# VHH binders against Pleckstrin homology domain-containing family G member 5 (PLEKHG5), part 15

Target 1, 101 residues: Pleckstrin homology domain-containing family G member 5 (PLEKHG5), of Homo sapiens (Human) (o94827r584to684)
Amino acid sequence: QLLLEGSLRMKEGKDSKMDVYCFLFTDLLLVTKAVKKAERTRVIRPPLLVDKIVCRELRDPGSFLLIYLNEFHSAVGAYTFQASGQALCRGWVDTIYNAQN
Key: E = the ipSAE of ESMFold2; O = the ipSAE of OpenDDE; V2 = 0.75 times the mean of E and O plus 0.25 times the DockQ between their complexes.

## First folded at step 12 (VHH; framework vhh_brivekimig_d4)

Design A54 (from A47 with G56D H99F L104S W105L; at its last look DockQ between E and O 0.43; V2 from the best seeds 0.00; counts 0 for: pae E 9.7 > 2)
Fold by ESMFold2, look of step 12:
Structure A54 (fold): chain B 101 residues (1-101), chain A 121 residues (1-121)
Amino acid sequence: as target 1 above (101 residues)
Amino acid sequence: EVQLVESGGGVVQPGGSLRLSCAASGFTFSDYWMSWVRQAPGKGPEWVSMISGSGDDTIYADSVKGRFTISRDNSKNTLYLQMNSLRPEDTALYYCAKFERYPSLEGTDYSSQGTLVTVSS
């Protein structure tokens, strides 16, 4: 079941940023990007299983961190996301936390 | 070549304290999130804490929150874990890991030999 969707900015590497559209389902999070000439969006990263996510709001306004863990609880990926405002950022962080309960 | 060397482990009674260190070399330390991970005998690895490259953001596992403090000194390329109010269930091999800022299909885990912490009465 779809819990939340919306536009975010994602950091790749040290200085790059990319506009993405994310879908949070009860069991996974998809990171997608609009195809300019198509009416559809495409998944651009491996699906992130909700039970392997650690998510926390960052001190930078409107930003949150998403840590992806392997089966041994070791971090194998990190994503920095920026929402258009602090309220939307808190909404993402809270919704992800609630999906894990 | 990336190297991470843990130290500061030992034997301590319940309620005691230890401070772990992780000396880093072979990369620009301040650019990367760092973490502590532990593995108890006969159990799978458990992440403990994470800290941003600048040190401004920290995250803790619920099992250690309020008792452990992660920190770093970027001028010394060193990561720390202050462990207070230690319990027998904190007994584990502790190791540090370097993170990348974006997802990796292979899982970019840079861990090493670790340092053993034993909490025994």
Scores: ipSAE 0.006, ipTM 0.298, lowest interface PAE 9.7, mean pLDDT 77
Fold by OpenDDE, look of step 12:
Structure A54 (fold): chain B 101 residues (1-101), chain A 121 residues (1-121)
Amino acid sequence: as target 1 above (101 residues)
Amino acid sequence: EVQLVESGGGVVQPGGSLRLSCAASGFTFSDYWMSWVRQAPGKGPEWVSMISGSGDDTIYADSVKGRFTISRDNSKNTLYLQMNSLRPEDTALYYCAKFERYPSLEGTDYSSQGTLVTVSS
């Protein structure tokens, strides 16, 4: 079931920013990017299982950190996502949290 | 060259406390998120905690939340991990790492040797 979708800015490291469109389902998060001219979206990351996500709102307004863990609880991915506003950011974090419970 | 040197490990009884330190050099310390990772014998590396460059944001694994506290002193280029209410399952070799360094058995650029924490009665 689709819980939430929308545009986010994804940051992987200090100097990386990418506009993405994310789909949050009950069991997984998809990170996609718009393909020019085709009005299509392409999946640009492997599906992130919701139960392996640790996320938290950051002090930077509208931003949250997402850590992805493997079966050993090792961090295999870390992303900063920025929403267009604090309310939307909170919505993403809360929805992920609720999906985990 | 990036260098990370962990210290503060030792043997403690269950319920005890330890404070780990990580001395960083070779990069602008305050510009980077820092992380603690641990590896128990026979297990893969486990993420423990992360802290932002400014120290304003901290995140913890569920297994250590409420017991461990990550902090940093940017003036000293040092990362800390205060470990309280230690448990036998906390026994591991503890590493510090930059944000971009993710724990893995292979392919991880570890510049540090880690510090051993043993919790035993």
Scores: ipSAE 0.747, ipTM 0.884, lowest interface PAE 0.7, mean pLDDT 91
ESMFold2 (binder alone), look of step 12: mean pLDDT 78; pTM 0.781

Design Q01 (at its last look DockQ between E and O 0.06; V2 from the best seeds 0.00; counts 0 for: pae E 15.4 > 2, placed apart)
Fold by ESMFold2, look of step 12:
Structure Q01 (fold): chain B 101 residues (1-101), chain A 121 residues (1-121)
Amino acid sequence: as target 1 above (101 residues)
Amino acid sequence: EVQLVESGGGVVQPGGSLRLSCAASGFTFSSYRMSWVRQAPGKGPEWVSSISGSGGKTLYADSVKGRFTISRDNSKNTLYLQMNSLRPEDTALYYCAKHESYPTWYGTDYSSQGTLVTVSS
């Protein structure tokens, strides 16, 4: 089931933030980006299994940290996401938590 | 509500040491893997270290192996990072993170400020 979708800005490592469109399903989070002129979205990161995500709201308004774990429970990715406001940010973090529980 | 409060940061010279603490509340601390993550100015977050719920298994990023030691005291609900032989590239805001879950209720404040470590020549 699709639980939440929307626009976010994503940052990984030293890269500049990029505009992404995320789909949160019961078991997966997809990070996508529009295909130029094609009116389609392209998945730009491997699908993130919801059970392997750790999220934490950051002090910066509207931002949260997402840590992705591998099958050995080691962190293999870290991302900063920014929503348009604190309420939307809390919505993302809370919905991910509820999908895990 | 889940709360994580970092402390112990400061300004040190290269080669110096600091011990970071993360006080945890609102969950059964010993049941969860914990991590340290850092974010240098103008850069994205970087995973530093993780420790199992019991404290028996630890993992480190290659950049800190041999210099940093993660530990926990489950009787005090506290996570630690002993940082030795500090280098300028270790300068960052350090956060602790709980694996698995965040609080379920929307209005709960989960945010923390992290603790700033500055290593300057």
Scores: ipSAE 0.000, ipTM 0.187, lowest interface PAE 15.4, mean pLDDT 78
Fold by OpenDDE, look of step 12:
Structure Q01 (fold): chain B 101 residues (1-101), chain A 121 residues (1-121)
Amino acid sequence: as target 1 above (101 residues)
Amino acid sequence: EVQLVESGGGVVQPGGSLRLSCAASGFTFSSYRMSWVRQAPGKGPEWVSSISGSGGKTLYADSVKGRFTISRDNSKNTLYLQMNSLRPEDTALYYCAKHESYPTWYGTDYSSQGTLVTVSS
């Protein structure tokens, strides 16, 4: 079941910023990107299982940290996502949180 | 103090079934994701299964998918693992584990005792 979708700016590391479109389902999060030349949307990251996600709002308004965990719940990946505003950011974090319970 | 006490282990033949229990105390049980972890003789710990605080979300290692079922009774503060179609390679000491609550995840508490499961013909 689709819970939430929308545009976010994704940051991996210090020098990477990318505009993405994310789909949050009950069990997984998909990160996609529009391919302009082909007028297509492509999944650009492996699906992230919701149960392995830890989210935290950042001090930077509109931004939240997404940590991806392994089977032992150790961090194996990290993303920063920025929404267009604080309200939307909170919406993403809350929706993910609720989906985990 | 967080306490986790496993029970239900024993000796079974291949293809048999066993149900493990983990009695939890010292924390709000329903607020925490729980897991089963096992350690076979001469091997390191292996994650087996996890279940969310509410019980609505479950995860399994590939090695046990379709054979094991994790569940919980929050009114009894108890975690369960139903093990069907047991195999010799399932022989291990089984532990239950308490994870940190969402949305922050900083640590996991593991039992120090475990319950022994032996699958042998």
Scores: ipSAE 0.018, ipTM 0.285, lowest interface PAE 6.0, mean pLDDT 87
ESMFold2 (binder alone), look of step 12: mean pLDDT 81; pTM 0.813

Design Q02 (from Q01 with D62S Y106S T108V; at its last look DockQ between E and O 0.04; V2 from the best seeds 0.00; counts 0 for: pae O 9.5 > 2, placed apart)
Fold by ESMFold2, look of step 12:
Structure Q02 (fold): chain B 101 residues (1-101), chain A 121 residues (1-121)
Amino acid sequence: as target 1 above (101 residues)
Amino acid sequence: EVQLVESGGGVVQPGGSLRLSCAASGFTFSSYRMSWVRQAPGKGPEWVSSISGSGGKTLYASSVKGRFTISRDNSKNTLYLQMNSLRPEDTALYYCAKHESYPTWSGVDYSSQGTLVTVSS
């Protein structure tokens, strides 16, 4: 079931943040970008299993950290997301937490 | 280097069955989780199913559970989706996606162009 969708800026490593459109389902988070030819979105990163995500709001306003874990609870991916404001950021973090519980 | 090629789509009447395939190359297939994702015209993508690298763990969206079965054959580098009891709402472009472990997947496109499934009477 779709729980939340919206535009975010995503950073991976030291690269510049990029504009993405994310879909949060009960089981997965999808990171997408629009494709011009087909009027659809394209999944541009591996789907992230919700039960392997750890989220935390960052001190930077409107930003949160997403850590992706393996079966041994070791971090295997790290992403910074930025929403357009603190309230929207909190909404993403809370919705992910609620999907896990 | 990574290539994913879907096939097996087509036009089927309601209640029919199709089996989708995703041929993988350019990576060690058995080491990666794989997913099926679909996108209906005018809608956002919908996750359908996921399978672990070994094939031992499977997950399904509630909308398809009991009707669809994900599987893989690691000796043939192929991911499958068996779709039974198809309904008009299953009409969509279906594509497979490769999961990856940090840090090697950044900037690599793991999605493909997909295979179209149309369920219509």
Scores: ipSAE 0.011, ipTM 0.376, lowest interface PAE 9.2, mean pLDDT 79
Fold by OpenDDE, look of step 12:
Structure Q02 (fold): chain B 101 residues (1-101), chain A 121 residues (1-121)
Amino acid sequence: as target 1 above (101 residues)
Amino acid sequence: EVQLVESGGGVVQPGGSLRLSCAASGFTFSSYRMSWVRQAPGKGPEWVSSISGSGGKTLYASSVKGRFTISRDNSKNTLYLQMNSLRPEDTALYYCAKHESYPTWSGVDYSSQGTLVTVSS
């Protein structure tokens, strides 16, 4: 079931910013990128299992940290996502949290 | 204090079945994802399966998928692992593990004892 979708800015590291469109399902988070010429979206990252995600709101308003864990809860990936506002950011974090319960 | 006590291990023949249990105490059991981890002789720990706090979501290692079933009874604070079609390579000490609560990241608590499963003809 689709829980949430929308545009975010994704950062992987300090120097990379990318506009993405994310789909949050009950069990998966898909990160996609718009393909302007074809008016379509393309999956640009492997699906992220919701059960392996840890999210935290950042001090920077509208931004949250997404940590991807392995089976032993060791961090194997980290992403920063920025929403258009704090309310939307909170919505993403809360929805992910709720999907994990 | 978090306590996890495994039971149900034993010796079985290939193709046999075994059901493991993990009794949990010292925390709100239903609030935490639980996992089974195993360690075979001479090998490192291997994740086997996990289940969400509510029991609604389960995950399995590819090596056990289709043969093992993880479940839990939150009213009894107990985690289970039904193991069917057992193979010699399933021989290991099996541990249950408590995951951290989200959205914080603070680690995983593992049992110190485990229960031994031996699959041999």
Scores: ipSAE 0.006, ipTM 0.266, lowest interface PAE 9.5, mean pLDDT 87
ESMFold2 (binder alone), look of step 12: mean pLDDT 80; pTM 0.799

## First folded at step 13 (VHH; framework vhh_brivekimig_d4)

Design A55 (from A54 with F99W E100T R101Y Y102E P103G S104D L105T E106V G107E T108F; at its last look DockQ between E and O 0.08; V2 from the best seeds 0.00; counts 0 for: pae E 14.1 > 2, placed apart)
Fold by OpenDDE, look of step 13:
Structure A55 (fold): chain B 101 residues (1-101), chain A 121 residues (1-121)
Amino acid sequence: as target 1 above (101 residues)
Amino acid sequence: EVQLVESGGGVVQPGGSLRLSCAASGFTFSDYWMSWVRQAPGKGPEWVSMISGSGDDTIYADSVKGRFTISRDNSKNTLYLQMNSLRPEDTALYYCAKWTYEGDTVEFDYSSQGTLVTVSS
């Protein structure tokens, strides 16, 4: 079941950000990117299982950190996302948290 | 060359406390997120905690939340892990790691010897 979707900016490297469109389902988070000239989106990161995500709001307004853990609880991925506002950011974090419980 | 040297490990009884340190060199310490990772005998590495470059943001694994505190002193290029209310399951080799960027993804650099923490009665 789809819980939340919307535009986010995903940090790329130290000083770059990418516009992405994310879909949060009950068990899965998808990070997608618009494909130019095709009016389509493609998945640009491996699907993230919700129960393997550690998520937290950052002090940078509108931003949150997402750490992805493997079966051993090792951090195998980390993403910084920025929403258009603090309320939306909080919405993403809260929805992820609620989906985990 | 990036160097990370952990210290502060030892043997403690359950309920005890330890403070780990990680001395960093070879890079601009304050520019990077830093992390603690541990590996228990017979298990894979487990992420423990992470802290932003400025120290303003911290995050913890559920297994250590409320008991461990990560901090840093950028003037000393040192990362810390205060461990309270230690449990036998906290027994592990503890590593500090630098947050790195590879392409458009974030990775962790685990290139150190670690410091051993043993919690036993």
Scores: ipSAE 0.616, ipTM 0.831, lowest interface PAE 0.8, mean pLDDT 91
Fold by ESMFold2, look of step 13:
Structure A55 (fold): chain B 101 residues (1-101), chain A 121 residues (1-121)
Amino acid sequence: as target 1 above (101 residues)
Amino acid sequence: EVQLVESGGGVVQPGGSLRLSCAASGFTFSDYWMSWVRQAPGKGPEWVSMISGSGDDTIYADSVKGRFTISRDNSKNTLYLQMNSLRPEDTALYYCAKWTYEGDTVEFDYSSQGTLVTVSS
């Protein structure tokens, strides 16, 4: 089941910024990007299993951190997302939390 | 039309190795995540492994991690699965699949034929 979708700005490493469109389902989160001229979106990162996500709101307004864990609970991915405002950011964080619980 | 043709299946003994290939055409291969999916007799489809368009990111199902290696050669539009330490539980019809997002749905595009892997003594 689709729980939430919307535009975010993804930061990965220093100075790496990318506009993305994310889909949160009951069991996974997809990070996609529009394919120019095709009016399609494509998955640009591995599908992130919801129960392997650690999601935390950051001090910076409108941003949250997503850490992806392997089966040994070691971090194997890190993503910073920025929403257009703090209310939308909180909505993402809360919805991910609710999908995990 | 998207076309995916699997090959390299066969009969092997437990502990053996096999390398599967998937020839792709009809789309820009390097733009898409590719995956291997298998279906054992009497079971539903199970994803096995997934690889990014560049080949830099790979992920595996827990049941095959450490034994299988997914790879791709974007110059040949070919996806591979190296299967080591094979077990009878790996017996299945293996498909390669393309991840696609169209019209608010995320779908696997896969071949109807697949390549059969049988692991038995």
Scores: ipSAE 0.006, ipTM 0.153, lowest interface PAE 14.1, mean pLDDT 77
ESMFold2 (binder alone), look of step 13: mean pLDDT 79; pTM 0.788

Design A56 (from A54 with R101W Y102S P103G S104D L105T E106T G107E T108L; at its last look DockQ between E and O 0.67; V2 from the best seeds 0.00; counts 0 for: pae E 8.8 > 2)
Fold by OpenDDE, look of step 13:
Formats: sequence, C-alpha cells, structure tokens
Structure A56 (fold): chain B 101 residues (1-101), chain A 121 residues (1-121)
Amino acid sequence: as target 1 above (101 residues)
Amino acid sequence: EVQLVESGGGVVQPGGSLRLSCAASGFTFSDYWMSWVRQAPGKGPEWVSMISGSGDDTIYADSVKGRFTISRDNSKNTLYLQMNSLRPEDTALYYCAKFEWSGDTTELDYSSQGTLVTVSS
C-alpha cells in the first residue's frame, strides 16, 4: 500500500542536492528521479525496506536523515532529504515511523 | 593519515556506566559526521549512534536509545559516548568511525583497534 509520495531534495556529496521523487509504501521506500524530457521516473537507489530504516528530523528546517541498516544492524547507507517545508518533512518522518509499528 | 583512537572501555556490572572517547587526527574533524559502531563476539558490526559535524544533530539505534549519549568536542578533536544503564548485551568492541559520503552510498571509515566494553555480573 502506498502511504506517501512526493518531491524531495536528496543530498548528493557535500555541497550538492538532487531532486528526487519518493514513494513510501507500507514496507518499502523508493527513491526515483524524473527522466529528462520524458514522463518517466527511474529508480536511482536500491529499495529501502521500511523496517531497516532509522529516521530523524534535522535541525536544518525541512530536512531529515535516513539511515539504512543491514541484517546485522550495521549502517550501510544514509540519506539526507529536504522537503519543501517543515510540516511536510515531519509528515515523512512520522509516516515512516508509523509504518514501522 | 586518518587516525582514530578509542579509549574508556572496561568491565562494569549491569546498570553501570562508562564513557568512551575517540581521539581523531589527520582530517578536519568538525567537517565530518562521526559514528560509534560496536561488534559483539560472534556477531557482525552494529551501528550505535551518529552525530553531525557541528554536534547539533544526533541519532541512535533503537537498542541504545535513551541510554547512550553521543557528543563531541571539536576543539579537542574528540568524540564521546556516554553509556548508562548498561546491559550484558552491550558487551562489545566499540569503534569510532568517520562518516563519509561517497557517490551513491555512504561509508563508515574506521580501522582502529576499538575499546572493549564488558558488562557482566
């Protein structure tokens, strides 16, 4: 079941951000990017299982951190996302959290 | 050359406390997120906690949330982990690691010897 979808800015490296479109399902988060001059989206990160995500709002307004854990609970990935506003950011974090419970 | 040296480990009883330190050198410490990772006997590495370069943001694994506190002193190039209400399952080698963004993935960079924490009655 799709819980939430929308545009986010994903940190890429130290000083750059990428526009992405994310789909949050009950068990999976997909990070996609629009293909130029096409009405298509491409998955640009491996699917993230919701139960392996640790998520937290950052002090930077509208931003949240997502850490992805493996079967040993080792951090194998981390993402910083920025929403268009604080309320939307909170919505993403809360929805992820609720999906984990 | 990046160097990370952990200290502060020891033997404590359940419910006890320890404070770990990590001395960093060879890079601009304040520019990097830092992390604590632990490895229990016979298990793989487990992520424990992470802190932003400025120290303004912290995040914890569920297993240690409410009991552990990560902090840093950038003037001393030192990372800390305050561990309270310790449990036997907290027994592990504890490592500090530099968090680094690399292309499509992030990596925890550490090659230190770690510091041993043993929680036992």
Scores: ipSAE 0.718, ipTM 0.873, lowest interface PAE 0.7, mean pLDDT 92
Fold by ESMFold2, look of step 13:
Structure A56 (fold): chain B 101 residues (1-101), chain A 121 residues (1-121)
Amino acid sequence: as target 1 above (101 residues)
Amino acid sequence: EVQLVESGGGVVQPGGSLRLSCAASGFTFSDYWMSWVRQAPGKGPEWVSMISGSGDDTIYADSVKGRFTISRDNSKNTLYLQMNSLRPEDTALYYCAKFEWSGDTTELDYSSQGTLVTVSS
């Protein structure tokens, strides 16, 4: 079941942030990017299992950190996301938390 | 090249406190997020806490929130974990870890033996 979707800016490593479109389902988070001239979206990262996500708001307004854990609870991925404002950012963080509980 | 050396572990009673240290060398310490990870007997590794390069952002596992405090001193290239209100469940071998953020791939980078924390009555 789809819980939340929307545009975000994603940063991975020291690269510039990129525009992505994310779909949060009950069990998965998909990170996608629009394919121009095709009016479709393409999944650009492996599906992230909601139960393996640690998500926290950052001090930088409108930003949150997403840490992805393996089955051993070790961090194997990290992403910074920027939403258009603090309220939307809190919405993503809260919705992910609720999906985990 | 990267070296991480943990210390400060020991045996402590429930409710007690310990402060773990991790001395870092071989990289620009302040540029990287740092983490504590623990491994209890018979269990897989469990992340405990993370801290940003500046120290301004900290993240904790729910099991330790409110009891543990991660910190760093960038002038000494040292990461810390203040552990209060210790419980028997906190018994584990504790490691520090460096994250390198590169390209589309992130890799956990550590090279240490860890420091043992035993919480026992």
Scores: ipSAE 0.006, ipTM 0.331, lowest interface PAE 8.8, mean pLDDT 78
ESMFold2 (binder alone), look of step 13: mean pLDDT 78; pTM 0.781

Design A57 (from A54 with F99H E100T R101F Y102E P103G L105E E106Y G107E T108W; at its last look DockQ between E and O 0.26; V2 from the best seeds 0.00; counts 0 for: pae E 10.5 > 2)
Fold by ESMFold2, look of step 13:
Structure A57 (fold): chain B 101 residues (1-101), chain A 121 residues (1-121)
Amino acid sequence: as target 1 above (101 residues)
Amino acid sequence: EVQLVESGGGVVQPGGSLRLSCAASGFTFSDYWMSWVRQAPGKGPEWVSMISGSGDDTIYADSVKGRFTISRDNSKNTLYLQMNSLRPEDTALYYCAKHTFEGSEYEWDYSSQGTLVTVSS
């Protein structure tokens, strides 16, 4: 059910940058962050349903765009993610696409 | 200063067609991804479509795939939305947005204006 996991840098808005650890399952994507001074991770965003994601590789190397739609197909979030390299970025984009089909 | 001015809205019957335009100034138009976004009365903004700076990459919301075509003419600094097979649920204020990607950063710039599309019979 788990398809891919790994570290990404997530951006929300202009100056909101953070390191996250993402888990992509067949039906949802979880965005987590390490709990300070603990060995645990915390889900920091509501689970993103894979079928509500619009995902596209960006011109900027190693980056992809994720637009999240609600049940009424209205945009409720826009995120950029940066992987450590273009190959990992393409892996995320491809795996999300495959999970949607 | 970024300026985006929409035009081409109007009243059309269901099944009709309409072409929207967005005149851009204050930036190098061809360098940036552009979007169409719509807002129906009493609802939040809904993303409709997105196009790369070159025009080679396009992305559509599922609700408009096969009916709408986004395009741009970089020689005229103009973004377009061809809307075919219009439905009452397409009734909304349509506006264009400029996307800025700085490294891994992402920003939206919306106009304060828009062009109204009303689909009713």
Scores: ipSAE 0.006, ipTM 0.250, lowest interface PAE 10.5, mean pLDDT 78
Fold by OpenDDE, look of step 13:
Structure A57 (fold): chain B 101 residues (1-101), chain A 121 residues (1-121)
Amino acid sequence: as target 1 above (101 residues)
Amino acid sequence: EVQLVESGGGVVQPGGSLRLSCAASGFTFSDYWMSWVRQAPGKGPEWVSMISGSGDDTIYADSVKGRFTISRDNSKNTLYLQMNSLRPEDTALYYCAKHTFEGSEYEWDYSSQGTLVTVSS
C-alpha cells in the first residue's frame, strides 16, 4: 500500500543535491528520478525496506536523515533528504515511523 | 592518515555506567559525522549511534535509545559515548568510526583496536 509520495531533494556528495521523487509503501521506500526526454521515472537507488530504516529530522529545517541497516543492524547506507518545508519533512519522518510500528 | 583510538572500556555490573572516548587525528574532525559501532561475541557489527560534525544532530539505534548519549568536543578532536543502565547484551568491542556520505553509499573508517566493554554480574 502506498502511504506517501512526493518530491524531495537528496544529498549527493558533499555539496550537491539531486531532485528525486520518492514513494513510501508500507514495506519499502523507493527513490526515483525523472528520466530526461521521457515522461517517466526510474528507480535510482535500491529499494529500502521500511523495517531497516532509522530516520530522524535534522536541525537543518526541512531535512531528515535515513540510515539503512543490514541484518546485523550495521549501517550500510545513508540518505539526507530535504522537503520543501518543515511540515512535509515531519510528515515523511512520522509516516516512516508509523509504518515501522 | 586517519587515526582513531578508543578508550574507557572495562568491566561493569548490570545497571552500571561507562564513558567511552575516541581520540581522532589525521583529518578535520569537525567536518565529519562520527559513529560508535560495537561487535558482540559471535555477532556481526552493530551500529550504535551517530553524531553530526557540529554536534547538533544525534541518532541512536533502538537498542540503546534512552540509555546512551553520543557527544563530541571538536576542540579536542574527541568523540564520547556515555553509557548508562548497561545490560549484559551491551557487552561488546566498541569502535568509533569516521563517516562520509555520498548519496546511498556509506563510507567509514574504523579504528583497528576498539575498547572492550563487559557487562556482567
Scores: ipSAE 0.765, ipTM 0.887, lowest interface PAE 0.6, mean pLDDT 92
ESMFold2 (binder alone), look of step 13: mean pLDDT 84; pTM 0.845

Design A58 (from A54 with S104L L105W E106S T108K; at its last look DockQ between E and O 0.15; V2 from the best seeds 0.00; counts 0 for: pae E 11.6 > 2, unsure alone 64.0 < 65, placed apart)
Fold by OpenDDE, look of step 13:
Structure A58 (fold): chain B 101 residues (1-101), chain A 121 residues (1-121)
Amino acid sequence: as target 1 above (101 residues)
Amino acid sequence: EVQLVESGGGVVQPGGSLRLSCAASGFTFSDYWMSWVRQAPGKGPEWVSMISGSGDDTIYADSVKGRFTISRDNSKNTLYLQMNSLRPEDTALYYCAKFERYPLWSGKDYSSQGTLVTVSS
């Protein structure tokens, strides 16, 4: 079941930054990007299982951190996402948290 | 060359406290998120905590929330982990790591040797 979707700005590491469109389902998060020529979106990261996500709001308004853990609870991925506003950011974090419970 | 040197480990009884330190060199320390990772005997590496470059944001694994506190002193290029209310399951080799997009956190991936924390009665 789709819980939430919308545009976010994704940052990986120190220098990587891109606009993405994310779909949050009950069990997974998809990170997609618009394809310039085809009016389509493609998945640009492996699906993130919701139960493997650790996230929290950052002090930078509208931004949240997402850490992806493996079966050993080791971090294998990390993203910062920025929403267009604080309310939307909180919505993402809360929805993820609720989906985990 | 990136260098990370952990210290502060030791033997402590359950309920005790320890403070770990990590001395960093070879990169602009304040520009990077830093993490603590631990590896218990017979287990894979476990992420413990992470802190932003400025120190304004911190995040913890559920297993250590409320007990551990991560901090940093950028003027000293040093990362800290205050561990309170220690439990036997906290026994592990503790590493500090520079946070990357896809972090590879193991003793062999960094110049650090880790610091051993043993919690036992």
Scores: ipSAE 0.656, ipTM 0.850, lowest interface PAE 0.8, mean pLDDT 91
Fold by ESMFold2, look of step 13:
Structure A58 (fold): chain B 101 residues (1-101), chain A 121 residues (1-121)
Amino acid sequence: as target 1 above (101 residues)
Amino acid sequence: EVQLVESGGGVVQPGGSLRLSCAASGFTFSDYWMSWVRQAPGKGPEWVSMISGSGDDTIYADSVKGRFTISRDNSKNTLYLQMNSLRPEDTALYYCAKFERYPLWSGKDYSSQGTLVTVSS
């Protein structure tokens, strides 16, 4: 089931930022980007299994950190996301937490 | 191959202190942000702290701000977490992690057993 969707700004490095559209389902999070002139989105990162995500709101306004872990509890990736406001950011963090529990 | 080996965990009373270490090999340590992540028994993993490659920038989870200090020594390829004023809710298995721009799904890039911290009286 689809729990939450919306636009976010994703950062993967010092200068790497991009606008994305994310879909949070009960069991996975998809990171997508609009395909110009096709009226669709494409998944731009492999699906992130919800129970392997570490998600935390950051002090930077409207931002949260997402760390992705493998089956051995080793971190294999990290993302910073920026929502359009702190309330929406809290909504993402809370919804991910609720999907895990 | 990337290896991360945690140490320094143990049993400590509430209010006590521990310092965790993470020895890194198989990559240019100073080029990467590093982090600590913990997992309490029966709970999902929780991010704790993060430090830039140079060590100049640090961020902390709200639950540990003011009590934990992340640091690194790039000459020794070692990441540290100084934990003060420990509480029972800090009890967890602690891992260090190397950050990537794009996640890798190879478990061989991260070899982590974690180090157990138990805070009880």
Scores: ipSAE 0.005, ipTM 0.198, lowest interface PAE 11.6, mean pLDDT 78
ESMFold2 (binder alone), look of step 13: mean pLDDT 79; pTM 0.791

